# VH-VL binders against NAD kinase (nadK): the designs that were tried, part 86

Target 1, 268 residues: NAD kinase (nadK), of Syntrophomonas wolfei subsp. wolfei (q0aze0)
Amino acid sequence: MKIILVNNRFKENTEKKAQEIAGQLSALNVEVIIDNGLDEPYAGTVDFIMVLGGDGTMLRAARRYGQRAIPVLGVNMGTVGFLSNIEINELAEYLPLILREEYSLEARMMLEVAVFQQQSLLTRVFCLNELLLRSNSPRMLSFALEISGQKLEPYRGDGLIVSTTTGSTAYSLSAGGPIADPQLDAFIVTPVASHIINKRPLVVSPEREISLHLLEEREAIIGIDGQIKMDFGAENRVLIKRAPHPLLMVNLKAKPFFTSIDRSLQRQ

## First folded at step 19 (VH-VL)

Design VV9 (from SS4 with heavy chain I55V)
Fold by ESMFold2, fold request of step 20:
Structure VV9 (fold): chain C 268 residues (1-268), chain A 123 residues (1-123), chain B 107 residues (1-107)
Amino acid sequence: as target 1 above (268 residues)
Amino acid sequence: EVQLVESGGGLVKPGGSLRLSCAASGFTFSNAWMSWVRQAPGKGLEWVGRIKSKVDAGTKNYAAPVQGRFTISRDDSKNTLYLQMNSLKTEDTAVYYCTTVPKYDKFLAFDIWGQGTLVTVSS
Amino acid sequence: DVQMTQSPSSLSASVGDRVTITCRASQGISRYLSWYQQRPGKAPNLLIYKASNLESGVPSRFSGSGSGTDFTLTISTLQPEDFATYYCQQTYERPWTFGQGTKVEIK
């Protein structure tokens, strides 16, 4: 069996723990690949991914590996978020379940984001939480939103968030979007500081295609999961769809999402 | 009230077939992992097999003595677990219990049990 | 396969006695051990999971301990309803195997 351990190089406590866990797994004749974020994603076949850290580290793992249909376990290293399942000090006792595949999986919808210049595809990326379109200058944006070919009235403001239900507790929430049950598949479209008062957040079927482009020349950026940024101008458009594969999250302990909402938000 | 009720036991000749049913109530059957356990007369408990929920791919595992002869299935619309037993042998004579296997928190301990149904394999 | 050996195979005790049953695994199983009670003519029921965790609704006179290969079920003050056969089970590795049972009888 081959496992990727994902950690964050800038958090020294996760690097030491990754080495300790790798040692335990190696003693059980398990091959271990450590992904600390410095190198390209591991390209080979793996059976399981273990994320040591918080929601940010999980977001990177999801972007790198989420389309490979590999089980992913979030291991909390100190701050409880929405994407961890067990604590680091519990990991040793749960290893037998992991190694024998005696665990449950929860599917989490991901976004497929394609950015174009004119008619040419510039890049395609997958994300777990959200795409953000925002101004990169003191000027507000004027932009168009289309949902499956249906053109909404133009937006004017700081930007727009297109989120998964998993991402509903991230930036979308701060911008006034609803908290969504992560078991639902949906887009949540949340305006950021809209100058148009009647623009409310929208909940949209995962079967729709969402398109964004600027209506006037302005400096803008596209943000992905708060971790990837790219320039976006009047020559660009972005197309957003449900990704072909969900992130397959491992649950070893029950996760009572609704009773834990306040605790999880306070601890972020 | 949480219940598991087995049925379909009886007398069958070696080489024959029999299908057991386990009716579930009082919990969300479609989310549950389910198991069969048997107990030969005067003997101890023996695990027969386990089926995961459909959301967990419906994965099935069997003990070696029944592999290839027994098939576990489930019908979530009827809240019913099944055990299809083919090519029965006299050593398959036992009381058959259905049970739940919690997928969280309990390290796969078998927490809910039915009252059992007797299968006798005899000429 | 992991073999589970219980001892004693049977014992006689009086109401009020402290009863101890042991279970030994043929290899380390961490805390993947559960205990079941089976009263005569009845189905088993879960008493203890994760070696020492009391199942909801089980009387506090039952307790479990151990890790690795050696495990103990204790009944602190035996009651009339506790005369039964007790089984341990490992769930560390399939096939998930039970001990042979310990019958607790009235003296």
Scores: ipSAE 0.699, ipTM 0.875, lowest interface PAE 1.6, mean pLDDT 91
Fold by OpenDDE, fold request of step 20:
Structure VV9 (fold): chain C 268 residues (1-268), chain A 123 residues (1-123), chain B 107 residues (1-107)
Amino acid sequence: as target 1 above (268 residues)
Amino acid sequence: EVQLVESGGGLVKPGGSLRLSCAASGFTFSNAWMSWVRQAPGKGLEWVGRIKSKVDAGTKNYAAPVQGRFTISRDDSKNTLYLQMNSLKTEDTAVYYCTTVPKYDKFLAFDIWGQGTLVTVSS
Amino acid sequence: DVQMTQSPSSLSASVGDRVTITCRASQGISRYLSWYQQRPGKAPNLLIYKASNLESGVPSRFSGSGSGTDFTLTISTLQPEDFATYYCQQTYERPWTFGQGTKVEIK
């Protein structure tokens, strides 16, 4: 068996823990690759991915490996989040289930985000939570939103979030988006400070495509999962689709979503 | 009420075939991992095999003595678990139980059992 | 395969007695150990999971302890309905195996 340990190099405790776990796994004749984000993603075949840390680390892991249909386990290390299944102190007791492949999987829809300049593809990214289009100035954006070729009225506001149901508990939530069942596949289109008071978010079928482009010469930014940032201007367009493959999240422990989210929100 | 009810047991000659059924009620069967366990007359318990839920790829695993001869399957629309037994041997004589296998929290302990159905393989 | 050995194979006890049954694994199985009770002519019932967790509905007179290779099931005060055969099971690795059983008989 070969396992990737994904940690955050900027969090020393996760680095130390990764090394410790790697040693333990090696003693069990498991091949281990540590990915702290410094190098390119491991290109070889692997059987399992453990994410050591919080939601941010999971998001990075998803972007790096989510398209490869590898089971991904979130191991929380004392952070507040929604993407971990067990705590770090539980890993040892659950390890036999991992090694024997006695775990459950939950497919989570990911986004395929393509950014273009005219007809040229600038970049394509898969992400677990959301795409954010926001103004990079004190002025509101004016942009076009198209859903499956249907052109909506011009949008004015600070920005727009296109989120997965997984991402519904992330920035979309802060922007007033609905909390979505992660077992549901859908886009959530959440306005960010629309000039229209109480502009409602949209729940969109995963079979549709979403397109955004600016209608005015403004400085804007594309954000992905709060970690990737790109300049976005009038010559750019972004196309958002359901990713071809979902992230396969490992469930070792029962974690009722709606009960957990109430508890988590109270702690924030 | 949570319940498992086995059926299909009976007398069969060596080399014969038999299919057992396990009807589930009182819980969401489609999400459940299931297992078969057998007990020869006057003997202990022996694990036969396990099948995961469809969402978990329906992965099947068997004990060595039945590997290649027995097949576990499920029909979620009927809340029914099956055990197809081919090339039966006298040593397959046993009461066959179906069980749930919680995929969380209990480290795979079998928490729900049926009443069992007797399979007798004899010339 | 992981071999599970119970001790004793049988014992005689009286109502009110403290009964202890041991289960030994041929290798370390952490806490992937369960205990079952089987009354004559009935299906087994889960008593303990994860070596020491009491299954819902099981009387508190039952308790489990141990980790690694040596495990113990204890009945603090034997009741009439407790005369049965008890089995330990490991689910640490496939094939999942049971102990040979311990028959608790009335003295």
Scores: ipSAE 0.894, ipTM 0.955, lowest interface PAE 0.5, mean pLDDT 95
Fold by ESMFold2, fold request of step 20:
Structure VV9 (fold): chain C 268 residues (1-268), chain A 123 residues (1-123), chain B 107 residues (1-107)
Amino acid sequence: as target 1 above (268 residues)
Amino acid sequence: EVQLVESGGGLVKPGGSLRLSCAASGFTFSNAWMSWVRQAPGKGLEWVGRIKSKVDAGTKNYAAPVQGRFTISRDDSKNTLYLQMNSLKTEDTAVYYCTTVPKYDKFLAFDIWGQGTLVTVSS
Amino acid sequence: DVQMTQSPSSLSASVGDRVTITCRASQGISRYLSWYQQRPGKAPNLLIYKASNLESGVPSRFSGSGSGTDFTLTISTLQPEDFATYYCQQTYERPWTFGQGTKVEIK
């Protein structure tokens, strides 16, 4: 069996803990690859991914590995977030379930984001929480939103968020979007500081295709999961679809989302 | 009120077939992992097999003595677990229980049990 | 396969006695052990999971301890309704196996 351990290279305690866990797994004849974010993603066959850290580390793991249909377990190393399942001090006792595949999986929708310059594909990325389009200057953006070829009235404001239901508790929430049950598949489209009062958040079928482009030349950016940024201008457009594969999250402990939501938000 | 009710037991000749049913109520059956356990008269408990929920790929596992002869299945629309028993042997004579296997928190302990249905395999 | 051996096979005790039943695994099973009670003519019911965790609704006179290979079930103050057969079970590795049972008789 081969496992990737994903950690955050900027946290000394996660590096030491990753080494300890790798040693424990190696003693059980498990091959371990450590991904601290410095190198390219491991390209070989992998049976399981263990994320050591908070929601940010999980977001990076999802972008790197989420389209490979590999089970991913979030292991909390500190403050409880929305994407961890077990605590680090419980891991040794849960290893028999992990190694024998006696666990449940929960599918989490991801976004596929394709950015074009005119007709040419510039980049394609996947994300777990959201795409942000925002102004990169004091000036408002004027931009078009199309949903499966249906053109909405132009938007004017600071920007727009297109999130998954998992991302509904992240930036989308701060911008006025609803909290959504992460077991639902949907897009949540949330305006950011809209100049036009009738532009409310939209909940959109995951079968739809979302397109964005600027209507005037402005300096803008595209943000992905709050971790990747790209320049975006009048010659660009972005196409957003449900990704081909969901993130497959491992559940070893019950996670009652609705009763835990206040505690999780207080810690972020 | 959580209940499991087995049915379909009876007398069968060696080599015969029988299908057991387990009707579930009071919990979300479609999310549950389910197991069969048997107990020969006057003897101890023996695990027969387990089926995962459909969302967990419906994975089935069997104890060696029944592998290839017994098939576990489920119908989530009817909240019913099944055990198809083929090529029955006298050693399959037992009370058959259906159980739940919690997929969280309990390290796979069998927490809910039916009252059992008797299968007798004899000439 | 992991074999589970219970001791004793049978015992007699008086109401009010402390009763201890032992279960030994043929290999380490961490805390993947559960205890069941089966009253005469009835289905088993879960008493203890994760070696020491009391199932909801089970009287506090029942307790479990142990890890690895050696486990115990203790009834601190035996009651008349505790006349039953008790089984341990490992769930560390399939096939998930039970001990042979311990019959507790009230003398």
Scores: ipSAE 0.716, ipTM 0.880, lowest interface PAE 1.4, mean pLDDT 91

Design VV9 (from SS4 with heavy chain I55V)
Fold by OpenDDE, fold request of step 20:
Structure VV9 (fold): chain C 268 residues (1-268), chain A 123 residues (1-123), chain B 107 residues (1-107)
Amino acid sequence: as target 1 above (268 residues)
Amino acid sequence: EVQLVESGGGLVKPGGSLRLSCAASGFTFSNAWMSWVRQAPGKGLEWVGRIKSKVDAGTKNYAAPVQGRFTISRDDSKNTLYLQMNSLKTEDTAVYYCTTVPKYDKFLAFDIWGQGTLVTVSS
Amino acid sequence: DVQMTQSPSSLSASVGDRVTITCRASQGISRYLSWYQQRPGKAPNLLIYKASNLESGVPSRFSGSGSGTDFTLTISTLQPEDFATYYCQQTYERPWTFGQGTKVEIK
């Protein structure tokens, strides 16, 4: 068995733990690769990915490895989030289930985000949570939203979020988007401070495509999962699709989504 | 009420075949991992095999004594688990139980059992 | 394969007695140990999972302890309905194996 341990090199505790776990796994004749984000993603074949940290680390792991159909386990290290399944102190006890493949999988839809300049592709990225278009100035944006070739009325506001159902409990939630069942595949299009009062978020079929471009010469930015940032101008267009492959999240413990989210929200 | 009901047991000659059924009710069968356990008359319990849910690829694993002869399958539309037994031997004589295998929180303990069905292999 | 050995194979006790059954694994199995009760002519019922967790609906007089290789099932105050055969099971690795059983008989 070959396992990638994904951690955050900027979090010292996760680095130490990754080394410790690597030693333990090696003692069990498991090959281990540590990915702290410093180098390019490991290109070889692996059987399992263990994410040590919080939701941010999971998002990075998803972008780096999600297209490879590898089981991914989130191991929480004292953070609050929705993407981890077990705690770090539970890992030793649950390790037999991992090594013997006695775990369940949950497929989570990802986004395929393509950013263009004129007709040229600038970048393509897969992400687990959301694409954000927002103003880079105190002024509102004016942009065109198109869904499967249907041109909506020009949008005016601070920005727009296109999220997966997984991402519904992330920034989309803060922007007033609906809480979505992660077992459902759908786009959630959530306005950010629209000039239209009570502008409602849209729940869109995963079979559709979403495109955005600015209608004015304004400075904007594209954000992906809160980790990737790029400038976005009048000559740019973004196309959002369902990723061809879902992220395969490992479930070792029961984590009832709705009771968990309800409790989490009550604490805030 | 959660319930498992086995059927299909009976008398069969060595080398013969038999198919057991386990009807599930009271829970979401399609999401459940299932197992077969057998108990020879006056003897202890012996694990036969396990099948995962469809969403978990329906992976099947068997005990060595039945490997290659027995096949576990399921029909989620009928909430039914099956055990196809081929090339039966006298040592396969037992009460056969179907069980649930919770995939979470119980470290694979068998928490729900049927009443069992008797399979007798005799010449 | 992991071998599970129970002790004793049988015991005689009276109502009200404290009963202790042990189970030993041939190798470390962490807490991947369950206990079952089987009354005569009936199917087994889960009593304890994860070595020490009481299954829902099981009386509190039942308790489990242990980790690694040595495990114990305890009945604090034996009741008439507790006369049965008890089995331990490991699910640490396949094949999943049971102990040979412990028959608790009435004195």
Scores: ipSAE 0.894, ipTM 0.954, lowest interface PAE 0.5, mean pLDDT 95
Fold by OpenDDE, look of step 19:
Structure VV9 (fold): chain C 268 residues (1-268), chain A 123 residues (1-123), chain B 107 residues (1-107)
Amino acid sequence: as target 1 above (268 residues)
Amino acid sequence: EVQLVESGGGLVKPGGSLRLSCAASGFTFSNAWMSWVRQAPGKGLEWVGRIKSKVDAGTKNYAAPVQGRFTISRDDSKNTLYLQMNSLKTEDTAVYYCTTVPKYDKFLAFDIWGQGTLVTVSS
Amino acid sequence: DVQMTQSPSSLSASVGDRVTITCRASQGISRYLSWYQQRPGKAPNLLIYKASNLESGVPSRFSGSGSGTDFTLTISTLQPEDFATYYCQQTYERPWTFGQGTKVEIK
């Protein structure tokens, strides 16, 4: 068996823990690769991915490895989040289930985000939570939203979020988007500070494609999962589709989503 | 009410074949991992095999004594688990139970059992 | 394969007695140990999972303890319906194996 441990090099405790776990796994004749984000993603074949840290680390792992159809386990290290399944102190006890492949999987839809300059592809990224288009100035954006060839009325506002159902509890939620069952596949299109009061979020079929572009010469940015940032101007287009492969999240422990959400909201 | 009901047991000659069924009700069968366990007359319990849910690739695993002879399958549309038994031997004589295998939190403990169906292999 | 050895194979007890059954694994199995009760002519019922967790609906007079290789099932106050055969099971690795059973009989 070969396992990738994904940690956050900016969090020393996760680095230390990754080394410790690597040693333990090696003692069990498991080959281990540690990915702290410093280098390019490991290109070789692996059987399992453990993510040590919080939601941010999971999002990075998803972008780096999510298209490879590899089971990904979130191991929480004392943070509040929605993407971890077990706690770090539970890992040793659950390890037999992992090694014996006695775990369940949950498929989570990811986004395929393609950014174009004219007709040329600048970048293609797969992400678990959301694509954000927002103004890079105090001025509102004017942008066009097209869904499967249907052109909506121009948007004016600070920006727009296109999120997965997984991402519904992330930035989309803060922007007033609905909470979605992560077992559903759908796009959630949430306006950010629209000039139209109470502009409603859209729940869109994963079979559709979403296109965005600016209608005026303004400075904007594209954000992906709060980790990737790029400039976005009038010459750019963004196309959002369902990723061809979902992230395969490992479920070792029951985690009632709605109960957890309810509790989390009460604490805010 | 969660319920498992086995059927299909009976008398068969050595070398013969038999297919057992387990009808499930009271829970979402399609999401459940299932197992077969057998018990020879007057003897203890013996694990036969396990099948995962379709979402988990429907992976099947068997005990060595039945490997290559028995096949576990499921029809989620009918909420039914099957055990196809080929090349039966006298030592396969037992009451066969179907069980649920919780995939969370119970470390694979068998929490729901049927009442079993008797398979007798005799010349 | 992991071998599970129960002790004793059988015991006689009276209603009200404290009953203790042990199970030993041939190797460390952490807490991947379950206990089952089987009454005569009936299917087994899960009593304890993860070595010490009481299954829902099981009376509190049943308890489990242990980790690694040595495990114990305890019935604090034996009741008439507790006369049965008890089995331990490991699910640490395949094949999943049971102990040979402990028959609790009426004295």
Scores: ipSAE 0.873, ipTM 0.947, lowest interface PAE 0.6, mean pLDDT 95
Fold by ESMFold2, fold request of step 20:
Structure VV9 (fold): chain C 268 residues (1-268), chain A 123 residues (1-123), chain B 107 residues (1-107)
Amino acid sequence: as target 1 above (268 residues)
Amino acid sequence: EVQLVESGGGLVKPGGSLRLSCAASGFTFSNAWMSWVRQAPGKGLEWVGRIKSKVDAGTKNYAAPVQGRFTISRDDSKNTLYLQMNSLKTEDTAVYYCTTVPKYDKFLAFDIWGQGTLVTVSS
Amino acid sequence: DVQMTQSPSSLSASVGDRVTITCRASQGISRYLSWYQQRPGKAPNLLIYKASNLESGVPSRFSGSGSGTDFTLTISTLQPEDFATYYCQQTYERPWTFGQGTKVEIK
């Protein structure tokens, strides 16, 4: 069996713990690949991904591996987030279930984001939480939103968030969007500082295609999961769809979403 | 009220076939992992096989004595677990129980049991 | 395969007695051990999971302990309804095997 350990190289405790866990797994004849973000994603076949850290480390793992249908387990190392399942200190006792594949999977919708320059594809990325379109200057944006070919009246403001239900507790929440049950598949479209009062957050079927483009020349940015930034201008548009594959999250312990909301939102 | 009710047991000749049913109620059957356990008269318990929920790929596993002869299946629209038993042997004579296997927190302990249905294999 | 051996195979005790049943695994199984009670003519029911965790609705006179290869089920104050056969089961590795059972008879 081969697994990837994903950690955050900027947190010294996760790097040391990843090496300790790799040693424990190697003693059980498990081949381990450590992904600390320095190298390209491992391209070979793996059976399992273990994410050591908080929601941010899980977001990176989802972008790198989420379309490969590999089970992903979040292991909490201090702060309980929305995406971890077990604590680091109980991992050893759960290893028999992991190694024998006696675990359950939960599917989490991901976004496929395609950025174009005119009609030419520039890049395609996948994300777990959200795409953010925002101004990169003191000026507001004027932009168009289309949902499956239906043009909404123009937006004017700082930007727009298109999130998954998993992303509803991230930036979308801060911008006034609803908390959504992550077991639902949906887009949540949340304006950021809109000057047009009738632009309320929308909950949209995952079967829809969402398109954004600027109506005036402005400096803008596309943000992905709060971790990747791309310049976005009047020559660009972005198309957002449900990704072909959900993130397959491993559950070893029950984690009731609704009883944990307040604790998960209070991060340090 | 959580219940499992087995049916379909009876007398059958060696080499014959029999299909057991387990009707489930009081919980979300489509999310559950299910197992069959048997008990020969006057003997102990023996695990027969397990089927996962379909969101967990519907994975099926069997004990060696029944591998290739027994097939576990489920119909989530009817909340029913099945055990198709082919090429029956006298050693298959037992009370057959269906049971749940919790996905979380209980280290695969079998927590809910039906009342059992008797299968007798004899000439 | 992991073999589970219970001892004793049977015992007799009086109401009020402390009863101890042991279960030994042929290899380490961590805490992947459960205990079941089967009253005469009835289906088994779960008593203990994870070696020591009491299932909901089970009387507190039942307790479990152990890890690795050696496990114990204890009934602190035996009651008339506790005459039954008790089984341990490992779920560490398939096939998920049961012990042969321990019959508890009230004197």
Scores: ipSAE 0.675, ipTM 0.867, lowest interface PAE 1.6, mean pLDDT 91

